# Miniprotein binders against q9bqp7: the designs that were tried, part 24

Target 1, 240 residues: q9bqp7
Amino acid sequence: VPQNWFPIFNPERSDKPNASDPSVPLKIPLQRNVIPSVTRVLQQTMTKQQVFLLERWKQRMILELGEDGFKEYTSNVFLQGKRFHEALESILSPQETLKERDENLLKSGYIESVQHILKDVSGVRALESAVQHETLNYIGLLDCVAEYQGKLCVIDWKTSEKPKPFIQSTFDNPLQVVAYMGAMNHDTNYSFQVQCGLIVVAYKDGSPAHPHFMDAELCSQYWTKWLLRLEEYTEKKKNQ

## First folded at step 2 (miniprotein)

Design sd1hB1
Fold by ESMFold2-Fast, scan of step 2:
Structure sd1hB1 (fold): chain B 240 residues (1-240), chain A 80 residues (1-80)
Amino acid sequence: as target 1 above (240 residues)
Amino acid sequence: SMKTVRIEITVPDEELAKELAEYIKFLAEDLGLEVEVRVEGNTVTITVKGDPELVDWFLKLVEELLKELGVEFKIEEIEE
């Protein structure tokens, strides 16, 4: 049970459309890092076992690929993920001045993988946008807020390579989604309420991406777990 | 005499199953134990064989890890 429990949804907000809603997706820049980020909280509250498993995986990969090969692999994976996010932001942004986009950016296997999901995405409200929970004092940078099959969602885009999958990304990913959701729902820069999450896992070979939809009840369950991680972070920082 | 035990672990996802399999195999090999690992979806099956004292030490390490991760597991001695 978290000591500083706070509701994920804001009683002062409605999910009903508002005339004051912006006509373009919000992209609030991530400001100073004085307040802990969602990613930092999660990284600093991994169990000793989780840390060991991650390091063990790195050791095995280095043994298989060599030290230079592992560095190249991880750099390439990071770059591919970054480009995938940039491509999605471009696709989902208003195309007023971006009619001629990079063909290579839009042609990747990851983009092919998500095509069937993108057909169900509309009403984009925010892209690569900063969120802050003023009461719980944490920040984050979310990928996307849009309607998926008619439901307003915090959407997190993930990449996966079947031969060489990422480790532990799904372990904390639901926590990231609900942390962003709770922050956005209590951030004065936003006027709407989000109650659902969506984690989309895209594949390099173009195989259909796997959507993991999180309804309000599931989000509430993960929110409690996120609050416990945030509490652990605060306690560990105090005992520095 | 040699001691043989089987550990069956059930986890929420295949990624964690593969990661646990690799780590547990590393622990067994580091102790000089004979180890066989099988991953079937979300289930990891490990069979270790060796000196009874080393097998018992290995089991303590694995049990501590699995309890801390909060995953379901079962340990069975095969040769008795």
Scores: ipSAE 0.000, ipTM 0.159, lowest interface PAE 12.5, mean pLDDT 78

Design sd1hB2
Fold by ESMFold2-Fast, scan of step 2:
Structure sd1hB2 (fold): chain B 240 residues (1-240), chain A 80 residues (1-80)
Amino acid sequence: as target 1 above (240 residues)
Amino acid sequence: SMKTVRIEITVPDEELAKELAEYIKFLAEDLGLEVEVRVEGNTVTITVKGDPEEVDYFLKFVEWLLKELGVEFKIEEIEE
């Protein structure tokens, strides 16, 4: 158990909509600061096993593609992910922004992949929005907060090339989601409570995306693991 | 109804055996499975027990991982 335990859910917040909440989704810009981001904490606290597996994957890819080919591959994966997130933000915004953006962003296989998930998404509360945990002192940029099948969720959009996903995405994705959730639930810029998470894995070939729903109990379990990673990061930073 | 499976993995070196054993144990514990791990030189033996659906999910991921690493392995279901 972590030494400095803090609850993921805020007992002073309701799961019901606040009448004073904006009708337009919140988009709070991320401040560049010395406060660690969720992604930095996770990257700096990878286990030796996770680092080893990542290095093995990298070596195999370099053997297959060459060093220049590997760099091109990883750059392309990053660019595809960025464009996928931009397209989703445009689609989920209450205002039609399609003509203000390159329409080609909306024609990717990844967007086709998520169509059936998007049918179940409504009540968007936040898009590409910064969160900060004032007590635990970390920040993040979440993708989306919306209702999925009637449940208010922190939604994280992921891209994957079939048949196999990136190894580091397997466990850190749930930690990332609950870290954002805990931060939002205690961030004074937000007034609502989120208790569920959703990780959506979209595929390049347009085959149906896989939704991984996280109920309140599962979120609580991953929250404890996130607190341990945060504690490890803090201790490592003291020894620098 | 509980399901029990044993995975035997042979790797090139003892360091890899220890790191792989710890990682797979972490995965099983994350799924709420009962897990026993034994490392003997370059051989890792992992026995997991739990709900059949959770065991099957675990096996699917572990098999993918071991194939990615290019190591030899055997999976055997233990009947009780």
Scores: ipSAE 0.000, ipTM 0.182, lowest interface PAE 12.0, mean pLDDT 77

Design sd1hB3
Fold by ESMFold2-Fast, scan of step 2:
Structure sd1hB3 (fold): chain B 240 residues (1-240), chain A 80 residues (1-80)
Amino acid sequence: as target 1 above (240 residues)
Amino acid sequence: SMKTVRIEITVPDEELAKELAEYIKFLAEDLGLEVEVRVEGNTVTITVKGDPEDVDLFLKYVELLLKDLGVEFKIEEIEE
């Protein structure tokens, strides 16, 4: 299907604040149903190259850590990521939320890593919020929508351990960001336009996080790839 | 005492180039090798330096990986 029939940006929307914009960040709960999530689509449509590289990485890690060590490592990576996202939501939310959260969530190398990025983040419009593309029929849960250096972005927070990066999550991150962006731009629960993305890779040792900014043109390029992945998912579903 | 080699890889797209660069860098660091990586579009350039036995082991693994992926690559030993 032609990609110009399903644009990432909604010409009927503006990225400028207006009087009808909510005073507090939106947090729409994700309702799980038969409609596929961004994560599900990406997991079911990994390229042969991605599968090969992920399998090689797994084999390498198992060789180094053993089978049980690898399972413990991946569980710890997941837990650290979850805590990092909880801490960021707390930091970017109203003051009452900070008081209700565990103080230990705010103390980590990952949070130190992102401090220089957070200084440039303002105008938070959504946190841990559900999005649905009403025409393409997929859903997702985005991390954050806020202004980064004056530009409204879908922001995706990632953790990385040196020297053991989670390669698969890095590969699909731009697709995840644009999938959320396209969904939000066509979701009736939201009234604004997002045209930029930001992937922030935070480091466990507190080293400065790397921001990967995605302008409108780059987002459009990745949107093209996302539509191909979504189409592949739909075809695989029909053939099962 | 030390051996230096450069690997130039051309892949179908920039995302694969970045992922491949990270993975190969990880392999080199695990073997205790000095590594420098440059990604330019869909081209990855990796320079590794270290003990000849470790460099040779690294090359053997990387060649197998790249052949399995079916991507274009060149490996050159850099004389110092």
Scores: ipSAE 0.000, ipTM 0.159, lowest interface PAE 12.1, mean pLDDT 77

Design sd1hC1
Fold by ESMFold2-Fast, scan of step 2:
Structure sd1hC1 (fold): chain B 240 residues (1-240), chain A 80 residues (1-80)
Amino acid sequence: as target 1 above (240 residues)
Amino acid sequence: SMKTVRIEITVPDEEDAKYLAEWIKELAELLGLEVEVRVEGNTVTITVKGDPELVDWFLKLVEELLKELGVEFKIEEIEE
């Protein structure tokens, strides 16, 4: 149980669509400042076991690829992830200009991988949009808020190379999703309530992406874990 | 001194089973655990053996993944 508990859902907000809701997805720019990001909090609060696993993964990859090969591999993974997110934003945006301009971004195994997921995504409310939890003082940049199979979700797009996905992102992904959810639900720039999450793992070879749906109960469970990580981060900062 | 655990997982299809099996095997090997993996259709069976603390941490990570995926699984500790 976290000492400074705060609810993930906002009782003042509705999860049902309003006819007056804007038809264009929100895209609030992320402003760099001293307030910690979700990613920063998670990176600074890894357990000894998580740090050990990452170190062993790194050493194993270096043995297979060499130091320069490992650096190139990680850089390529980052760039492919960036391209994938740019392509998804273009696909889900109602702006035809972006789709026409960047046809090359729409072609990849990762995009092929998510096609069956995208057919179930509609009612996009936000894309590549900044969130800030005004009470808990953290920020983030979420990928997407849209309806997945009729339920409004914070959707996080992930890339993975079979057979060796990046292990760090696997165990912290649910925490990232609920952190964004809690921030958005209490951010004055937004008016709606999100109660569900979706993590979509896309594959480089185009094999079908794996959707990991998180209902409200599961989100509440991970929210408690996120609050504990945030408390740990804050405590570490006080000891400086 | 050693702890042995068996995990049986049922997933929607054989391709999911193969992917999950490879990921779990890789995780166990990274932790220095002895691991044996068997895939039969859409069922994955993993037997892991090693330091009790590392086995427990491995189980925590695997359980978190499986619960997130919403798949059926059973975990059994094997007393030697």
Scores: ipSAE 0.000, ipTM 0.171, lowest interface PAE 14.5, mean pLDDT 79

Design sd1hC2
Fold by ESMFold2-Fast, scan of step 2:
Structure sd1hC2 (fold): chain B 240 residues (1-240), chain A 80 residues (1-80)
Amino acid sequence: as target 1 above (240 residues)
Amino acid sequence: SMKTVRIEITVPDEEDAKYLAEWIKELAELLGLEVEVRVEGNTVTITVKGDPEEVDYFLKFVEWLLKELGVEFKIEEIEE
């Protein structure tokens, strides 16, 4: 993998907004395309060990809950995650009417869990927005780009229940963040530079969320791992 | 000349301990550090060894994270 030919950061960009930048956060819709998404690349390049662990977890859950119970469980986990993201998008939107409406709806443990993090988030530049890496040919939908404690970050919101159903998902979270970062930094729809990442894991019981801050050096290290996964995906498709 | 440091962390519950342990281990490995992790109930013990500059970078990041989480921790440099 030619690491030097595909840098994560764009030296022509600044992390400060230009005076001409839109005042509202960008929300570019994700279009269906033959270009692979970040999540598809990661799912299609799981290691044999990751696949084995996922299958074992699935088998245990089915054994405990039954097939119908497992389907209900996974559907509920997905729905709660989706609702959490929708609530966060509304909270972080600068439109006052949306925030006003959501104040009466914010009773979930996940939102309580993330309050400490939200107090340090400002300067939102993108929400639920599509990114595309023009030369590496992949797309994604990132959750949020905003300043966290004064640093512009790609922020990824995660939900977790106790007991934790799938422990291995944690290992690919940094790859997802840097993949979005690299794409945004090279996407002509955006003018700014992001060099930091933040993974926030919120808990259903309202216990304090875990923030995992990734500085520029750490993002660069994970970027090299993402490039390897992307290369593996491309080789698998070529040999289809 | 290698540097060795031990970090002892106490978190609210065992699930938090396991999650934090995995995350810190992954970070240490990504930085090329030798790492040993032990989880006992809600207590996590991490020992890292490597080049002083890499160990210092690791410590700065981990200490920031632990302070943000508001958890109890202790850092000790191990003499060799």
Scores: ipSAE 0.000, ipTM 0.216, lowest interface PAE 12.9, mean pLDDT 78

Design sd1hC3
Fold by ESMFold2-Fast, scan of step 2:
Structure sd1hC3 (fold): chain B 240 residues (1-240), chain A 80 residues (1-80)
Amino acid sequence: as target 1 above (240 residues)
Amino acid sequence: SMKTVRIEITVPDEEDAKYLAEWIKELAELLGLEVEVRVEGNTVTITVKGDPEDVDLFLKYVELLLKDLGVEFKIEEIEE
């Protein structure tokens, strides 16, 4: 797939606030069908290095925790990540939604971890919202689109339990972000343009989260790699 | 002006070291950095050189990966 034929940014769109833009963040439901998701494409096209490191991590964890302990650990990591995303959606949503929140979700160590990042987040335009690239035919569910330090970003929230968190998401985080960005920039359900990404890693113990900012140039570089992964996925699907 | 940093990583075995080295080299090249990689047993030494902003992004990504893997590492900035 020639990258010049499928640019990440849409020249017909602006990143500037428009007075006609909705004041409530968009939340388009994800409709599952035969069209592949970003997550599936990435999982089906993992590199030899990613697979090897993931398997080694699993082996070490099973040796330390036992098979049942490992299953409980991974289940708890997944559940905590889900709760973290629910809490962030509640915090960043309009005041009416926040008042109906579960207080326990809002007081986790992960939420404490991101407080300093949240102070720099404003102008929320989308939360837990589905995106689809109309011409490349892939879908995704993005966490958040908002201004971070004045720049409109696709924001992806991650959790880490220290010292042995799950490693797979780290390799593909930038690809996931740019895939969502490219899809949203070409999705008719959205009218604005995003040129930057932000990956925020929150910690269970409440230690300060790490923000990883991606400017437009870096997003363009990762977009090229995402297009290669998408092409690889398509070829694998053809051969089945 | 350019920035140079060296990262020393200790992993469980030589096979882990080889795969980790290849992954980090690929990331550095994607970011347009000059990269030199040395693997000695289960130790990986990586030296990258480039624009400070690109080097800083590389370091943030690598540090996140290494912390997620639970491996020991050292980062040193080299003057000039």
Scores: ipSAE 0.000, ipTM 0.196, lowest interface PAE 12.5, mean pLDDT 78

Design sd1sA1
Fold by ESMFold2-Fast, scan of step 2:
Structure sd1sA1 (fold): chain B 240 residues (1-240), chain A 80 residues (1-80)
Amino acid sequence: as target 1 above (240 residues)
Amino acid sequence: SMKTVYIFITVPDEETAKRLAEEIKKLAEELGLEVWVEVEGNEVLIYVEGDPEKVDEFLKRVEELLKKLGVEFEIYEIEE
């Protein structure tokens, strides 16, 4: 079971560029295996408070939209999120050439929402790339690793629909980011160190996205909470 | 033996919700109950878990407070 003495940062790594850093963003595919993903660990260890909030949101939405309307709404949210991530990967990848379909994706409200954030993003090192913590035995698929305002960050892109905000992983967004960070910092497929996180919440109506920057201290605090969730998941699986 | 209670409270504005949340949280702490309190706009969401006797005392005090304030609320109780 993980203890709080497992560090998020790898003392064998530097956050400075070196000869092994990729000139082209890394995109390591996520392989199916028995090792749990970050999202599965978080889903299987939701607190009673998180379950309460989710059920409350679900009940409210069903009362307003009906069961069929609720299913359509959630399906649409998923599809819009998928398209947003595809568009961002295309924008941030130096290898892609613009095509008619790509141009249509680039003109969405969500993409307009993040334009002011993208101006501060550079030095992309990984996109839609798999990470695995070699000692803690969990995997994940992170969205992006790049410099944001000069700081190397694990960046997680989120979509939010106004005026009816979808229940987001309000409790878990920072945990997701630091879980990816800790995995990448201990994954032999990567040679650099990430110490900062960034959660970007984009809006469907094109209103300016909200960046939530996480410095090294904050990442360390959330890492401790992630280790507790991972421990809970591991103990739960031993008893089933 | 454990009792769990969910309380949904609707008040006129967010400032009132924040004040009410703090008052209810302190009340639960004085009874030695685990409590999760969150403000969502003009709504206060409460999750309380503990001994049935203490939870019932908490509910009595909260209901008295909410009725005195004339605010809308819903309570859901689960006992294991």
Scores: ipSAE 0.013, ipTM 0.352, lowest interface PAE 8.5, mean pLDDT 79

Design sd1sA2
Fold by ESMFold2-Fast, scan of step 2:
Structure sd1sA2 (fold): chain B 240 residues (1-240), chain A 80 residues (1-80)
Amino acid sequence: as target 1 above (240 residues)
Amino acid sequence: SMKTVYIFITVPDEETAKRLAEEIKKLAEELGLEVYVFVEGNTVWIIVDGDPEKVDEFLKRVEELLKKLGVEFEIYEIEE
């Protein structure tokens, strides 16, 4: 159990639309400072098993591709993910127009993969927006907040490559989502409450994306695990 | 195509870990799969590599065993 427990949901907020809510999706810019990001906390508190898995994958890839080839491969994976997120941001914001390069990406498998999920997404409230937990002192940049099948969710878009998948922790993805959720629910830049999460894994070959929905109870369970990772990060930083 | 699965299991003590490691090795051998098993303290680390259909059957049997024992575990799948 975490020593300094804090609730994920804000009892003073509602997930219902308010007439005073902005009509366009919010996009708060991320201001980097000494406060750790969600991704930094998770990266610095990986389990021994996660570190072992990542290092073994890295060694196998370097053996196959060489060090320069491995660097090029990982750079390409990162770039494809970045372009996928940029395309989704443009698609979900009707007043924005796609760049020429973004239109080329729309012809790729990742966007085709996610089409059936997008049909169930509406009421977008935030896109590529910064969140800060004022009490727990961490920051993050979330992908999307929108209604999925009628429920307001923090949505995280993930890409997966076959046959050489970039290693991704299955357990850290839910922690990332609830960390953003808890921060947003206590961030004065936002007025609404989010109680659900959605992780969407899109595939390069255009195979239908897999949605992983997280209800309020599941989010609360992962929130406790996130608080433990945040405490571990704080203790580790004291000892470095 | 080949499939690699990593399984990490946490049990109460090292003796339980060693016993569980041997049981899991037997399950892999029954399916004709190559498996690498390590015991570190009270943790069992498993790497299975092989035909996806055989690996999936192995994973199903291992997961059933671990759920019966009520132990903590993590599974990571890599398809190549």
Scores: ipSAE 0.012, ipTM 0.405, lowest interface PAE 8.5, mean pLDDT 79

Design sd1sA3
Fold by ESMFold2-Fast, scan of step 2:
Structure sd1sA3 (fold): chain B 240 residues (1-240), chain A 80 residues (1-80)
Amino acid sequence: as target 1 above (240 residues)
Amino acid sequence: SMKTVYIFITVPDEETAKRLAEEIKKLAEELGLYVEVLVEGNEVFILVEGDPEKVDEFLKRVEELLKKLGVEFEIYEIEE
């Protein structure tokens, strides 16, 4: 029931490779703009329930670690996530042109955690690449577009301190994935169609990562929810 | 004006969490209140919103239920 409904998939595009496709994975740089990012839209339209859970978690951590300890913990989690993404980009870049491999980055428990997932990943088409939906006016920086078990997917790599066995426990991650997918499918910098998503939750201790696969039907369902969040963001921005 | 309430409940197991979530959701709906429920393992998270008098009636009944069950819970109230 979104007022600004727009299709997630582009009927004019194919998910099959063609001779004009680049041999090197695309890496379009993210241009800083007043146009909202996917993460900003999601952060500013969190449900009251999500805000409550996040604030409760934050207060518990502060009580256990102290204010300075919580800041250091949060900074370290961010740094580990950044290193994990850098390592994955290096591993998935066949020509080594995007990132020099670093042995220290490749030794983390998070990388061990995703080894079984990486064995099923091939045909990388984009890495750390910007997407923009020109009609719906939002931008994003996606982690990866590649084939997972033979299906072209928008892949989002997450790090976690605890297991996330259910997709519903990943917060807005499904919305983030379909937002990138819809943008890419309508972005003139890309020529292919993505119809599937994959959220991979990696663990610090090296425990096997949990893959949360999203088929085309599930992506369409979450796309409708993303459009509603985008509509809510736009209305809130007008009222501020 | 409107009142919003968040309830965080911890129960012994996942099946109890699902059953309790359904009971509380039905109660909120019977009182004409907006309700959102999230179940994560043995934890139940509830958001209820609406007319303050109806929300207060809901809270009284939910607190009586939760105290009778002997489960841990936290309630946060916001009035606007």
Scores: ipSAE 0.008, ipTM 0.247, lowest interface PAE 9.0, mean pLDDT 79

Design sd1sB1
Fold by ESMFold2-Fast, scan of step 2:
Structure sd1sB1 (fold): chain B 240 residues (1-240), chain A 80 residues (1-80)
Amino acid sequence: as target 1 above (240 residues)
Amino acid sequence: SMKEVLIWIEVPDEETAKRLAEEIKKLAEELGLEVWVEVEGNEVLIYVEGDPEKVDEFLKRVEELLKKLGVEFIIEEIEE
């Protein structure tokens, strides 16, 4: 159990839209400051087991591709992920764009992979938007907040070349989602409450994406784990 | 082709970790899978490899067991 517990949900908020809410999705820019990001906290508090699994993957890839090939592979994976997020933001934003030809981004296998998920997504409230937990002192940049099958969710889009049919295979992704959720629920730039999460793992070959829905109970369970990781991060920083 | 799986499990104490490790190891061996187990304190790390159909059966039974026990776990499938 964490020593300094704080609730994930804000009892003063509702998941219903307010009359004062913007008609277009919110996109608050992430401001650089000394406050740690969700990804930094998670990266600096990985368990020995997570480090072992990542090290094994890295060694196997280097053996197969060589060091230069591994570097190129990881750069390409990052670029494909970035393009996938850009395409999803374009698809989910109903406003006209001043960009050249976003149409080219819409033809990837990853976008084909998520089509069946997108059919169930509506009521987009935020896209590529910054969140900050002023009390717990962390920041993040979430992908999307929208209704999935009628439930308001923090949605995180992931790309993978290998199947991830179990939520346990996504490691820290549930922690990332609930960290964003808790921050948004207590961020004055937002007026609504999110109680559910969704991790969508899309595949390069167009195979159907795996959705991992997280109800309020599951989110509360992962929130406790996130608080422990945040506490560990704070403790490690003090002991440096 | 061969299927490889890594499983990380966190349990309440070291005694439970050792017992669970032995139980899962025997299950893998019963299914004809090659298995490697490491216990560190209250954590168990398991690697199994073999016939994909047998590995899938192993994962199904292990996940069911771990969910019934209410313990934390991560499954990483390494398949090419």
Scores: ipSAE 0.005, ipTM 0.243, lowest interface PAE 10.9, mean pLDDT 79

Design sd1sB2
Fold by ESMFold2-Fast, scan of step 2:
Structure sd1sB2 (fold): chain B 240 residues (1-240), chain A 80 residues (1-80)
Amino acid sequence: as target 1 above (240 residues)
Amino acid sequence: SMKEVLIWIEVPDEETAKRLAEEIKKLAEELGLEVYVFVEGNTVWIIVDGDPEKVDEFLKRVEELLKKLGVEFIIEEIEE
């Protein structure tokens, strides 16, 4: 599957501000339908290595916490991630998207962790917004599109707990970012072009977050890998 | 602190994969290390977890074995 058949970047679009662009960040709602989401594609096409790693991690955690303890742990990790995303959306939005503010969300260690990254983020164009690739037929909900150090990026916020090792799909994070990027670049609800990605890993203890910047070249490389995962998903779906 | 490492190995066939898995388990036993091994088709997946010095010695022996066999492999340290 050659990348040139389905390019990540749209040659008809510019990353420069357009007079017709909204002054407030876009927040297009994600609607239920039969078209697969980015996360579903990635979950259903995990490599044997990823499955093996997750299986070993799960078994070790169950041995330490018990079955019920493991379920409680994973649900808590999910809830903390959700709260972190809610806080970031509130911080980055110039308009009130939430009627009430939760000061606990804004005072978390994760928010402290990400402060130095936020200083370099500006020109927010989309927050918690739906994207759809019109020709490849997949959808997604991206976290943020904004300028990071002057470059327009799809930004993905991640949380991590220390000191216990938590094996996340970090190797899928670049694929997730480029999948959103390619979808947005070909979605008629958006008028701009994104060529860069940023994955930010924030820590519960407030330790400085790690930014992983992806330039256009790296995004193109991961786009090819995403197309392979999408093709694998489509083939598996046909056999069910 | 503990060190955790993933080893991925691709061999010509399933018989070779099974034999290699057993040989690597033996190397771990000699060092008093526990390893998690998964064999599927012609691939062998190993996670070793333990004292950094013992893990490093294990990795050295495994790498020597794999190079001698002329097989493809990847060794990655799993960051906590």
Scores: ipSAE 0.013, ipTM 0.408, lowest interface PAE 7.6, mean pLDDT 80

